# VH-VL binders against Mediator of RNA polymerase II transcription subunit 18 (MED18): the designs that were tried, part 40

Target 1, 219 residues: Mediator of RNA polymerase II transcription subunit 18 (MED18), of Arabidopsis thaliana (Mouse-ear cress) (q9sjz6)
Amino acid sequence: MSMECVVQGIIETQHVEALEILLQGLCGVQRERLRVHELCLRSGPNLGVVSSEVRLLCDLDQPEPTWTVKHVGGAMRGAGADQISVLVRNMIESKVSKNALRMFYALGYKLDHELLKVGFAFHFQRTAHISVSVSSVNKMPKVHAIDEAVPVTPGMQIVDVTAPATSENYSEVAAAVSSFCEFLAPLVHLSKPSISTGVVPTAAAAAASLMSDGGGTTL
Below, E stands for the ipSAE of ESMFold2; O stands for the ipSAE of OpenDDE; V2 stands for 0.75 times the mean of E and O plus 0.25 times the DockQ between their complexes.

## First folded at step 16 (VH-VL; framework fv_roconkibart)

Design v6 (from v1 with light chain Y101W; at its last look DockQ between E and O 0.45; V2 from the best seeds 0.57)
Fold by OpenDDE, look of step 16:
Structure v6 (fold): chain C 219 residues (1-219), chain A 119 residues (1-119), chain B 112 residues (1-112)
Amino acid sequence: as target 1 above (219 residues)
Amino acid sequence: QVQLVQSGAEVKKPGASVKVSCKASGYTFKSYAMNWMRQAPGQGLEWMGWINPNTGYPKYADKFQGRVTFTLDTSISTAYMELSRLRSDDTAVYYCARDDFWSDYFDYWGQGTLVTVSS
Amino acid sequence: DVVMTQSPLSLPVTLGQPASISCRSSQSLVYSDGNTYLHWYLQKPGQSPQLLIYKVSNRDSGVPDRFSGSGSGTDFTLKISRVEAEDVGVYYCMQSTHVPWTFGQGTKLEIK
């Protein structure tokens, strides 16, 4: 089973440079530009009993926009999630055509919310393949109006730490992610998405909550 | 095929401890949580807690906190439930059952282990 | 703790007739992910419980289609369209939305 380990946090814009420097040092890899148009789709009742979320992501920095679909499944619960500081969830990714949105609409998915993320990312391999992204979250006043995007949380950026995992190694991957996040702790408060820490709600979650028709979706 | 095979019936005195084993086969042991339930004679089912064979982390129902211990021997795909300071009302059939970490329903159960506590 | 209340507790049924069991929870079983973790088990005489329905309405593998589950929020129902002799036993609803997991009292289905 394909899974993803996820930790998320927020950082003040004024501290982003420091975080970048830290990440550069820790990862030893070159920063990548991040400019992603993200469509978050939610399954209708006809697609099954289990709610599913599909994210369509377009990398806008490519000469030819490339779309990726992320099927976000349920989060691990109970014994699987207990005492683990990282969210583990089902996740499947694949490249898709630019017409994928039409397909998903035809399948009964509906647009929940739309985002433009702008920032940078680090991709590096340790015990797990860890991706760290730091990005501002922007909303479009009108659907697909990327040029009119405005910040959802001015002065704040979202930090996402993700790593692919499987049913067989998610514990090790989660541990690796947790360990990595400890190094970021001086600058970023990272936590499991959808888990209230009482301290730092994730900007992504906040953004999603503000823009989502139903609310409660974790980015 | 998936099987959970539990240890045999036990007779214990009040104040003693009992350790029940649950040997799993037919699936990847670490890929499923192991839960423990019990059923007093003629009564319903009661959840005792779970243990994650992957992480080793247990969670106990509050009722059993301090008296129950879940352990593992992953080398032989076996989970153990030890209940201490036994009382007469601990007399029950104890079950192990697995869940897949996602939905926390129990698709496979052990055959049960009768633990009788009597003076 | 979430209290699960089943009704009836005793259910005598004539072979071939339908049966219905109600299960109510003391609080909503809808989890933050939008799913409802309400399950049904059957414990046949002298056997371990076996899964019938998971997440309100999904039949487990091998479970006959005469079994169906429905409900939402706090009210759930297990239905048997045509009771067969092999359906005798105690039925339990269980919630795994809120820790600790809790079971209903059980409904004993018997053939008249």
Scores: ipSAE 0.555, ipTM 0.824, lowest interface PAE 0.7, mean pLDDT 91
Fold by ESMFold2, look of step 16:
Structure v6 (fold): chain C 219 residues (1-219), chain A 119 residues (1-119), chain B 112 residues (1-112)
Amino acid sequence: as target 1 above (219 residues)
Amino acid sequence: QVQLVQSGAEVKKPGASVKVSCKASGYTFKSYAMNWMRQAPGQGLEWMGWINPNTGYPKYADKFQGRVTFTLDTSISTAYMELSRLRSDDTAVYYCARDDFWSDYFDYWGQGTLVTVSS
Amino acid sequence: DVVMTQSPLSLPVTLGQPASISCRSSQSLVYSDGNTYLHWYLQKPGQSPQLLIYKVSNRDSGVPDRFSGSGSGTDFTLKISRVEAEDVGVYYCMQSTHVPWTFGQGTKLEIK
């Protein structure tokens, strides 16, 4: 089954360059630019038996924009989460065409909210396939007006660390993520994100919830 | 085809220990938690705790803490429950059941192991 | 510990008639993710329990559609629209929102 381990934290923008240098040293690979338009869609009241949420991600840093669909499911509970320091959740992701947005609208989905994430990422293997992104989260004053996007949290950026996992190996992946996060101290504190419904109603609410988990470390 | 096959019935005296096995087949052993329940004769079900084969970590209900031990032999997809310092009120059918890590319900149960504790 | 209270404890029913079983919890079963972890099991005579319904209203694979679950918060109901002979046994509700996980005391369904 497809799942991911995730931790999140925040860092002040003035410390992002130091974190980038640290990550470049740890990963030994070239950083990648991150410029992603994220569209969160929900099934409408008339669509079907179960309301669902899907995220469409448009990678704007490609010569031709590419689209992926990401369905983020429930988080592991009970015995699965017991004594595990990362969030483990179901996740299905696949590439789609630019027509995917039109298709979901035709199926009765509605735009719940949208974000523009701008920053950088590192993708590497160190006991597990780990992805680290550092980005500003931006909201649009008008639908799809990415050129007018403004920061949700001025002066702060979000640090995401994720790694894919399976039901068979997730504890090993979680341990690898936790060990990696220790190297990012003292610049940032990474912990389980606070996700109560798997839905982020607004960009401001998402940023505020991540901010409430605590700040990054100070040097 | 998921199956949980438990060891046979046991008769014990007060103060002894019992170890019940639960052999799993038909699924990836490390992908589900193993839970233990018991049911005294004519009574309802009681959760005793879990063990996660992925991590090896057990958790025990407070009532059983200090008397029960959950272990695993992952090479043969088998979980064990050992209950020590047995009392007559430990007479029950003991069940293993696998647990979905996500929704925490028991979709498959072992056939049960009757443990009788009598003087 | 969350106390799960079922009613009735004994439920004699005529074949083909509906049946309804109530389960109430001593505190809310809504978890921080918005889901409600309330499940129903059937223990047929001489058998291990079997899952019927998970998370309030979702039928397990192979469970007939005459079984339905409903409820929210602390108050839950299992309904059987037309009782058949194979439905005889003891029905348990169980919560897994709070540790320790707890069961109701059971409802014995019998054919009159």
Scores: ipSAE 0.656, ipTM 0.840, lowest interface PAE 1.2, mean pLDDT 87
ESMFold2 (binder alone), look of step 16: mean pLDDT 94; pTM 0.951

Design v7 (from v1 with light chain K55W; at its last look DockQ between E and O 0.47; V2 from the best seeds 0.50)
Fold by OpenDDE, look of step 16:
Structure v7 (fold): chain C 219 residues (1-219), chain A 119 residues (1-119), chain B 112 residues (1-112)
Amino acid sequence: as target 1 above (219 residues)
Amino acid sequence: QVQLVQSGAEVKKPGASVKVSCKASGYTFKSYAMNWMRQAPGQGLEWMGWINPNTGYPKYADKFQGRVTFTLDTSISTAYMELSRLRSDDTAVYYCARDDFWSDYFDYWGQGTLVTVSS
Amino acid sequence: DVVMTQSPLSLPVTLGQPASISCRSSQSLVYSDGNTYLHWYLQKPGQSPQLLIYWVSNRDSGVPDRFSGSGSGTDFTLKISRVEAEDVGVYYCMQSTHVPYTFGQGTKLEIK
């Protein structure tokens, strides 16, 4: 019943400052630095019926690295997703130890790809608790080589707008997210992840597609 | 336990309308889509569409577009299917069934409502 | 629309014997998420349909293990390892990968 509403887009680096200013004005909250090492793990066929993705995120800006596991479940479809402009998916987050990766490997997960996201985020409360992140997506030429990370999409950054939701309020949360995204529309085109609008592929999706051995999942 | 209880059998004349109700209980009504199917006598199942009780958005199969209307009364966890301009070939048992937005299979069904259209 | 084709349409079976029903779709039922939204229902005489198998091969709760589903892409099979009297009814495959959702014609299982 833990869900997440998500929209995603891309913005040219040259317009990021303008977006930051806009977000600062709209949100009225302080910008947070974002530097996250993200491991995207894919489960084997024996783990579950519904395709799911596990992401391990390490906040590199903390004195002590803090790891968070993000279990990304299936996205609403059919009646659940129809006529909604925001992606709604099952999602659970939890802080985990630095040894969590070993646990997931033991469970049969495999590393699909890893990313380094660098940028900033805004966290604010409206009708929903909305998080906006603007970040460059970087890949490592070799596993865990964070210091050697190179941009996947030079000149572009990804914009992620997320908000937690439940089975009971996801429509309201989605509406709130959608409304918020309208304010960002002049600077960034935001859309449902994994849905091609023909206009703006998500940088995250693009990055994932370039790095993943399998079908691209939206980051 | 999950239950979908539908309204009783209906007999209608051609050209009339029929409104079938489906009352849900035993679960959070808004957390599941309500689908409607029908089954003509001795025939197979036909999907008519769905309505999202959370958003209120309906989706109709093209075959029924303009003739069917899905509505809700969330206060009593009830979905309604209204079919207008009835024809003899609309004679069928109509079913409501839920799905959870992800699986898109129907795990619980109503008992069915026979709608007979005859002159 | 996706056309679901079941075979056979009539399936007389002796008690205790196995049964197999085929379901073919006119196009792939693999969704973009990698899942295949193919399901099986049983409609017993005088009753509403009931879910048997979802997502090709998963038994719904309470469904005996003598029922199994398999397949991929466009070809699917429901198997009953040992038919019992309570298995009499019409079996339907259904796809919900594509809108509109569509059902097979149904396979009527009867005891010989």
Scores: ipSAE 0.389, ipTM 0.758, lowest interface PAE 0.9, mean pLDDT 90
Fold by ESMFold2, look of step 16:
Structure v7 (fold): chain C 219 residues (1-219), chain A 119 residues (1-119), chain B 112 residues (1-112)
Amino acid sequence: as target 1 above (219 residues)
Amino acid sequence: QVQLVQSGAEVKKPGASVKVSCKASGYTFKSYAMNWMRQAPGQGLEWMGWINPNTGYPKYADKFQGRVTFTLDTSISTAYMELSRLRSDDTAVYYCARDDFWSDYFDYWGQGTLVTVSS
Amino acid sequence: DVVMTQSPLSLPVTLGQPASISCRSSQSLVYSDGNTYLHWYLQKPGQSPQLLIYWVSNRDSGVPDRFSGSGSGTDFTLKISRVEAEDVGVYYCMQSTHVPYTFGQGTKLEIK
């Protein structure tokens, strides 16, 4: 079963460079540029038991854009989540062709919203492959108008830490993520994202939620 | 094929302890929580708590806190429930049941273990 | 603790007739993820409980479609469109939205 451990936080843009330097020292790997056009698609009940949400991610930091489909499922709770300091959720991710958007429209999905995420990421191996991203989240005033994108949260950036897990090993992965995040605590406070509808909120929604909960180290 | 096989019936005197086993097969033991319930004769079901084989962390319903202990032997895919300082109103059938980490319902149950507490 | 109240506690029915069981909770069973963790079990005579319905309305694998669940918030209903002899037993609702998990008192379904 495909799942991931997740924590999120926010950081003021003026502190991002310090966090990047810290991450370079901790991770021992090269920074990766992040520029992703994210399309959130939603369906109605007539396509399944319950309305579902799918994200199409177009990596714009490549000579030829590459596409990924990402389905974020529900979060672990009850006994599974008891005394676990990260969010554990179902996640299915696969590379797809540029025709995926047309295919999902033919299946009855509709565009709910879209975002442009710009920043950087680090990917490294410990108990699991840990990914850390720091990005601004931008919205488009017009459909697909990437060049007109404006920040959703000016002056703030989102920090995401994720690691893939299985139902057999997730507590070990969660411990690895929590341990890693302790080294970031001077610059950013990372916590499990809020659970509101059975899926983890988008980066924009997460930023709004984290600002309400006093995210960031300086706050 | 998922199975939960519990230990046999027990007769105990007040003040004694009982340890019930629940051996799991047909699935990955660490991927599901183990819950314990009991049912007094002619009465309804009562949740006693859970143990997560992935973490080893138990949780007990308040009523049983201090008298019940859940343990595991993951090498043989077995969960244990021990109830101490038994009273006559602890006479019941004790069940283990599996739940997944997502939906939190009990999809498979053991056959039950009758524990009789009498002088 | 969330109190789960079933009605009726005893339900005699004629074969082939519909049956309906009510379950009420003392608190909302809607969790922060938007899901409602309300489930129904059947305990046939001399057997362990077995799952019928999860998350209010979803039938477990192999459960006949004459069983249906509905409701929201604090009020829930299990319906059997046509009672068969194999349906006799005690029906329990259970909530797992809140810890501790709690069961209703049970509804004994009997054939008249």
Scores: ipSAE 0.625, ipTM 0.838, lowest interface PAE 1.4, mean pLDDT 87
ESMFold2 (binder alone), look of step 16: mean pLDDT 94; pTM 0.953

Design v8 (from v1 with heavy chain K30R; at its last look DockQ between E and O 0.47; V2 from the best seeds 0.68)
Fold by ESMFold2, look of step 16:
Order: structure tokens, then C-alpha cells, then sequence
Structure v8 (fold): chain C 219 residues (1-219), chain A 119 residues (1-119), chain B 112 residues (1-112)
């Protein structure tokens, strides 16, 4: 079964260069440019008994934009999450065509919010396949108007660390992510993303949720 | 075919200890939590705690803290519950039950192990 | 600890007639993810408990559609539209929203 371990943090833009240098040294791989349009879709009761989150990701750093769907399921709770310092959630990811948005609307999904993320990422192997990204989060004044995007949190960047896991190995993956994050602690505090009940109606509300969760000590 | 098979009935004296086994088959042992419950004669069900085979971490209901220990032998997909300093009011049927990591309901139960504590 | 209170504790029913069991919790069972972790089990005479309904209203695989669950917050109901002989036993509600997990006292369903 496919799932992912996730932690997030916030860093001031003035410290991003230092973090990039640290990541280059730690990861030993070439950084990649990141320019992604994220469309977050949410189902209602008509599609099933439990609402779920689907993210459509359009990679704009390609000659022809490519599309990925990421179906984000529920997070572990109870015994599974007990004494685990990362978020563990069900996740399925696959490449899709540009027509995927139409398909999800026909299935009863609704656009919850959208964001444009611009920055860089590192993808590397330690004990687990870890992805780390540092990006500005931008909102669009009008639906899909990515050329009009403005920063949601000027002066701040989002740091995302993710790693794929299975129900059989997730504790080892979580430990690998936690170990890696210790090396970043001088510059950024990484913790579980916030989990809450409700629909976030705008990109600004989604970014505010990240800001409220990021109360960790920088440096 | 998921099965949880528990060890046989035990008769113990007050002050002794008992160790009940729960052998799992038909699923990936590390991918589900194991819970322990008990049921005194003519009474309802009582949750005693869990152990997570993926992390190895147990959690005990406060009532049993200090007297109960959950352990695992993952090589044979077996969970154990040991209860020490037994009293007559520990006479009960003890159950193991599986839950997933997301919804925490018990979809499969062992057959139960009667532990009788008497002089 | 969350106290789970069932009523009635004893429920004699004529075959083919409906039955209804109430379960109330001392605290809301709505979790931070919006789900309600309230479950129902049946313990037939001489057997281990078996899952009937999970998360308020979802029937487990193989459970007949004459069983239904409903409710919200602190008040929950299990209904059997037409009682059959194999439905005899003790019904328990259980919550797993809060630790420790707690059960209701049980409702003994008998055929008149």
C-alpha cells in the first residue's frame, strides 16, 4: 500500500540561500527548478462516504506542461501515529493528461483552492527516497490566472520534506526523514503539517493554515 | 484469510502472572495494530491497550499501567499480553483484536482466552 | 475517560419486527479530521465480538443491509429493520475518537 511521510516548515527569504547551500552539501545532487501550478480538489458525500483531497499538479518547468494527479487520503491516527514525529498519510500518484480537471469535475469534485509554487527541489536517496523543496507560495486573484499571481506570505518560503512509504516500512521511512531534518534544524524547524476539519475556500486560507502551524524556532 | 489464534485457557493463583499469546495469519503483521481487551464473566468489554508491530511501541490503559506488558515476536507474527500480580477480579476472557492505522475499529478478533484466578 | 451509555440494556423482540439500540457518549466523538469514530459490534452467544458497523454508518463486509447505523456528535443509533434468529446476542457500541477506547455496557437482544 502507498503512503507518504510529510513534514513542513517556514524559512525567511534571507536565509534561503544558506539553506540551499546546506542542502547541496547534504544531498550531493543537482538542485531542480520548481514551478508548479497546484489545483486542490475536494470531493463531497456524492462520491463516497468520506471526503478526500485530490491535487492536480501542472509542472510548468517543462517545454510542454505535464500533469500529475495526487490522491491524498487520510492520515494515520491511533496506534499508527503514536509517537511518530511526521505526518503519515495514504497517497497515490500518477501521470495524467491535461483533461484530468474536466474528469474530476464530472465525478463531483470541486476546486477548493489553487496555488503557484516557485523555487527549487532536491531529490535524493538515503535510507528512503527523500524529496525536499523550498518555494514561495503564490495566489491568483482570478481562477487560473497564474500570470497575475502574488505572494501569499512575502518574505517567507515553505520548506516541504516528503518520502514515499508503505504500511510495512513506514516507521523506518519516518525515522529517515526525522534524521535528515535534524541537519536542517539550524535554519528551519520542520514539523507535521496542520490537520483540521473543513474546506479551505481560498489559497490565502490554505497559506494561513501553514503559517499558523509553523510556530517552530528558526535557527 | 485473516485469523487470530490465541493460547489456551489458564488457571492461576492470586499473585501469579499469565502470558497470553495471539498468533496472526493471513495478513502483513507489521501493517496493523494489535489491541487487547478483556471481558469479566457476565460483564462488558474493556480495552487494555495496543501495540504497533511497525514501531514496537505499546500503549496501556491507565488501569493496567504497571501490571501489563505487551510484546511481539514478529518472526512468527505473534503478539503477547502478560498480566502480573493477578487478583481474583482479573478472572476474564482476554481477546486480541486487529485494527488498521486509520480508522481504529476491530475487524478481526481472536477466539478469546479464559484466565481464571482462584485460590 | 469517555463514558458510553447504551439503552435499552435488555431488548426482547418478536421475529420479523424492527429493533433500535441507542448509544450516547459523554463527549463529542467528532475527531479533528471531521470523522466520527463510533463503531458497533455483535457478540453472539459463546462467540467473540464481531464488527457490524464502523464510523457510525458503514456496514462491514458481509453484514446484511437490514442493519443500519446513524447519529452524530454524542447520540447514535443502531437499527435492525427485521430481526432474524441469528441476530441474537449482545450489541456493543465503541468509540475510538479518544484514548482510552471505551465500550458501552451492551444491549442483550433476545427473541420473544
Amino acid sequence: as target 1 above (219 residues)
Amino acid sequence: QVQLVQSGAEVKKPGASVKVSCKASGYTFRSYAMNWMRQAPGQGLEWMGWINPNTGYPKYADKFQGRVTFTLDTSISTAYMELSRLRSDDTAVYYCARDDFWSDYFDYWGQGTLVTVSS
Amino acid sequence: DVVMTQSPLSLPVTLGQPASISCRSSQSLVYSDGNTYLHWYLQKPGQSPQLLIYKVSNRDSGVPDRFSGSGSGTDFTLKISRVEAEDVGVYYCMQSTHVPYTFGQGTKLEIK
Scores: ipSAE 0.735, ipTM 0.881, lowest interface PAE 0.9, mean pLDDT 88
Fold by OpenDDE, look of step 16:
Order: sequence, then structure tokens, then C-alpha cells
Structure v8 (fold): chain C 219 residues (1-219), chain A 119 residues (1-119), chain B 112 residues (1-112)
Amino acid sequence: as target 1 above (219 residues)
Amino acid sequence: QVQLVQSGAEVKKPGASVKVSCKASGYTFRSYAMNWMRQAPGQGLEWMGWINPNTGYPKYADKFQGRVTFTLDTSISTAYMELSRLRSDDTAVYYCARDDFWSDYFDYWGQGTLVTVSS
Amino acid sequence: DVVMTQSPLSLPVTLGQPASISCRSSQSLVYSDGNTYLHWYLQKPGQSPQLLIYKVSNRDSGVPDRFSGSGSGTDFTLKISRVEAEDVGVYYCMQSTHVPYTFGQGTKLEIK
């Protein structure tokens, strides 16, 4: 089973440079530019009793925009999540064509919200393949109006730490992510998404709620 | 096939401790939580807590906090439940059951272990 | 703790007739993910409990289609369309939305 480990936080824009320096030192890899148009889709009733979330991501920094679909599945709970500081959830990613949105609409998915993330990312391999992104979250006043995007949370940026995992190694991956996050602790308070642990989840959730037609989706 | 095989019946005196084992087979032991329940004679089911065989983290129901201990021997895919300071009202059939960390229902149960506490 | 209340506690049924068991929770069993973690178990005489229905309406593998679960929020129902002799036992609803997990009192189904 394909999974990912996720933690999320927020950082004030004025401290982003310090975080970048820290990440550069910790990761030992080159920073990558991040400019992603993200469409968050939600399934209608026809696709199941419980709504599923699909994200379509377009990397705008590529000469040819490449779309990736992320199917965000359920998160571990109960004994699977207890006392673990990292969210473990089902996640499937695949590159898709630019017409993927039409397909999902045809399947009964609806656009919940869209956003533009702008910032940078670090991708590095340790015990796990960890990705760290620092980005401003922007919303479009009109659908697909990327050029008119405005910050959802001015003065703040979202920090996402993710790592792919499987049913066999998620504990090790989670531990690796958790350990990594400890190094970032001086600058960023990272926590499990959807878990109320202060300002971090609130900010992310708030950002999502400001954009979402519905509520409760983590950025 | 999936099987949970528990240790045999126990007879204990009040104040003693009992340790029940649950040996799992037919599946990846670390991939499922092990839960413990008990059922007093003629009564319903009571959840005692769980342990994650992958992380080793236990959670105990408040009722049993400080008196119950969940442990593991992953090398033999076995979970243990130890209940101390036994009382007569601890007389029950104790069950282990697994859940998949996602839906937290118990799809497979042990056969149960009768623990009798009597003077 | 979430209190699970089953009714009836005793259910005498004639073979071939339908049966219905109600389960109510003291609070909503809808989790933040939108799922409802309400499950049904059957404990046949002298046996361990066995899963019948998970998450309100999903039959476990091998469970006959005469069993069905429904409900939402705080009110749930297990139905047996045609009771068979092998259906004798105690039925339990259980919630795992909230910790601690809690069971109903049980409903004893007997053949008249």
C-alpha cells in the first residue's frame, strides 16, 4: 500500500531565509524552485459515501506544464496514529495529461478550491526520501486566474514535510521525518495536519477554509 | 489463514497477576494493531486497550491504567496482556483482536482466555 | 465515554422472519474524516465475537447478504432479512470513533 508521512507548519516570511539556510545545511542538496498550481477536487456522492480528495498539481516552472494527480486517502488513526507526531495517510501519485481535469469532472469530481503555491523545496534522501517545501499560499479571485493570485496568509508561509512510505516501512519513515523535524524546531513548529496543536494547524486549516467551498481540508 | 491463538485458562488468587499471550499467524504481525477486550461471565464486551506491534506504543483504557501492561515479542508474533492486582471482578474471558490501523474494527479474534480470580 | 445503547436486549425470533436491532450512541460517531466507525459483531454461543458489519453498512467477508447495517450520526440499525438457526447469539454494536472504544450491552437473539 502506498502511503506518505506528512507534517506541516507555518513560518513567518521574515524567518524564511533562516530556514532556507538551515535546510541547505541539513539536506546538503540544492534548493528547487516551487511554483505549483493546485486544484483540489472532491468527489460527489456518486463516487462513494465518503468524499475523497484528489489534487491536481501543475508545475509551472517546467517548459511544458506537467500535471500530477494525488489521491489523498485515509489517514491512520487509533493505534496507527497514537503517539506518532507524523500523519500517515494513503497517497497515490501519478503523472497525468493536461486533460485530466476533464476526466475527473466526468467522473463526478468537483472543484473544491484552487491555489497557487510559490516558494522553494528541498528533496533529499536519508532513511527516507524527504521533501520539504516552503511556500506562500495564494488564491485566485477567479477560477484559473493565476496571474491575479493573492496571498491567503500574508506574511506567512506554509512548510510541508512529506515522505513516501509503505505499509511495511511507515514507522521507520515516520521516525525519520519526526527526527528531521526536530532539527527544524527552532524555526518551525511542525505538527500533524488536522491535529489541533496550536497556530500551525490552525493557519493551514484557515488557509484552506478560506479557499474551500467546503471545510476541513488540509493544504 | 489469519489466526490468533491465546494461552490457556488461568486461575489466580486476588492480588496476583496474570499474563495472557496471543500468538498471531497468517499475516504480518506488525501491520495490525492488537487490541484486548474482556467479557465477564454473562456480561458484555469491554475494551481494555491496544498496542501497536510496529511502534510498540500501547494505549490503555482509563479503567485499567496502571494495572494492565501490553507487551510484545515480535520475533514470535506474540502479544501479551498482563493484569496485576487481580480482583474477583476481573474474572472474565479475555480476548485479543486485531485491527488494521485505518478502520479500527476487529476482523479477527483470539479464542479467548478465561481468567478466574477466586480466593 | 461514548455510551452505546442497544434495543432490544432480548430478541426472540421465528425462523425465517426478519429481525432488527437498534444501536444508539450518546454522541455522534462521525469522525473528522467523514467516516462513521460503527461496527457490529456476533458472538455465537461458546465462541469468540465475529465481525459482521463494519463502518455502519459494510459486510465483512463471508457474511451473508441477509445481514445489513444502516444509520447515521447516533442512530444505527442491524437488520436480518430472514433469520436462520445459525444467527443465534449475542449481537454487539461497537464504536471506534472515540477512545475508549465502547460496546453496546448486546442483544441476545434466540429462536422461538
Scores: ipSAE 0.759, ipTM 0.906, lowest interface PAE 0.6, mean pLDDT 92
ESMFold2 (binder alone), look of step 16: mean pLDDT 93; pTM 0.948

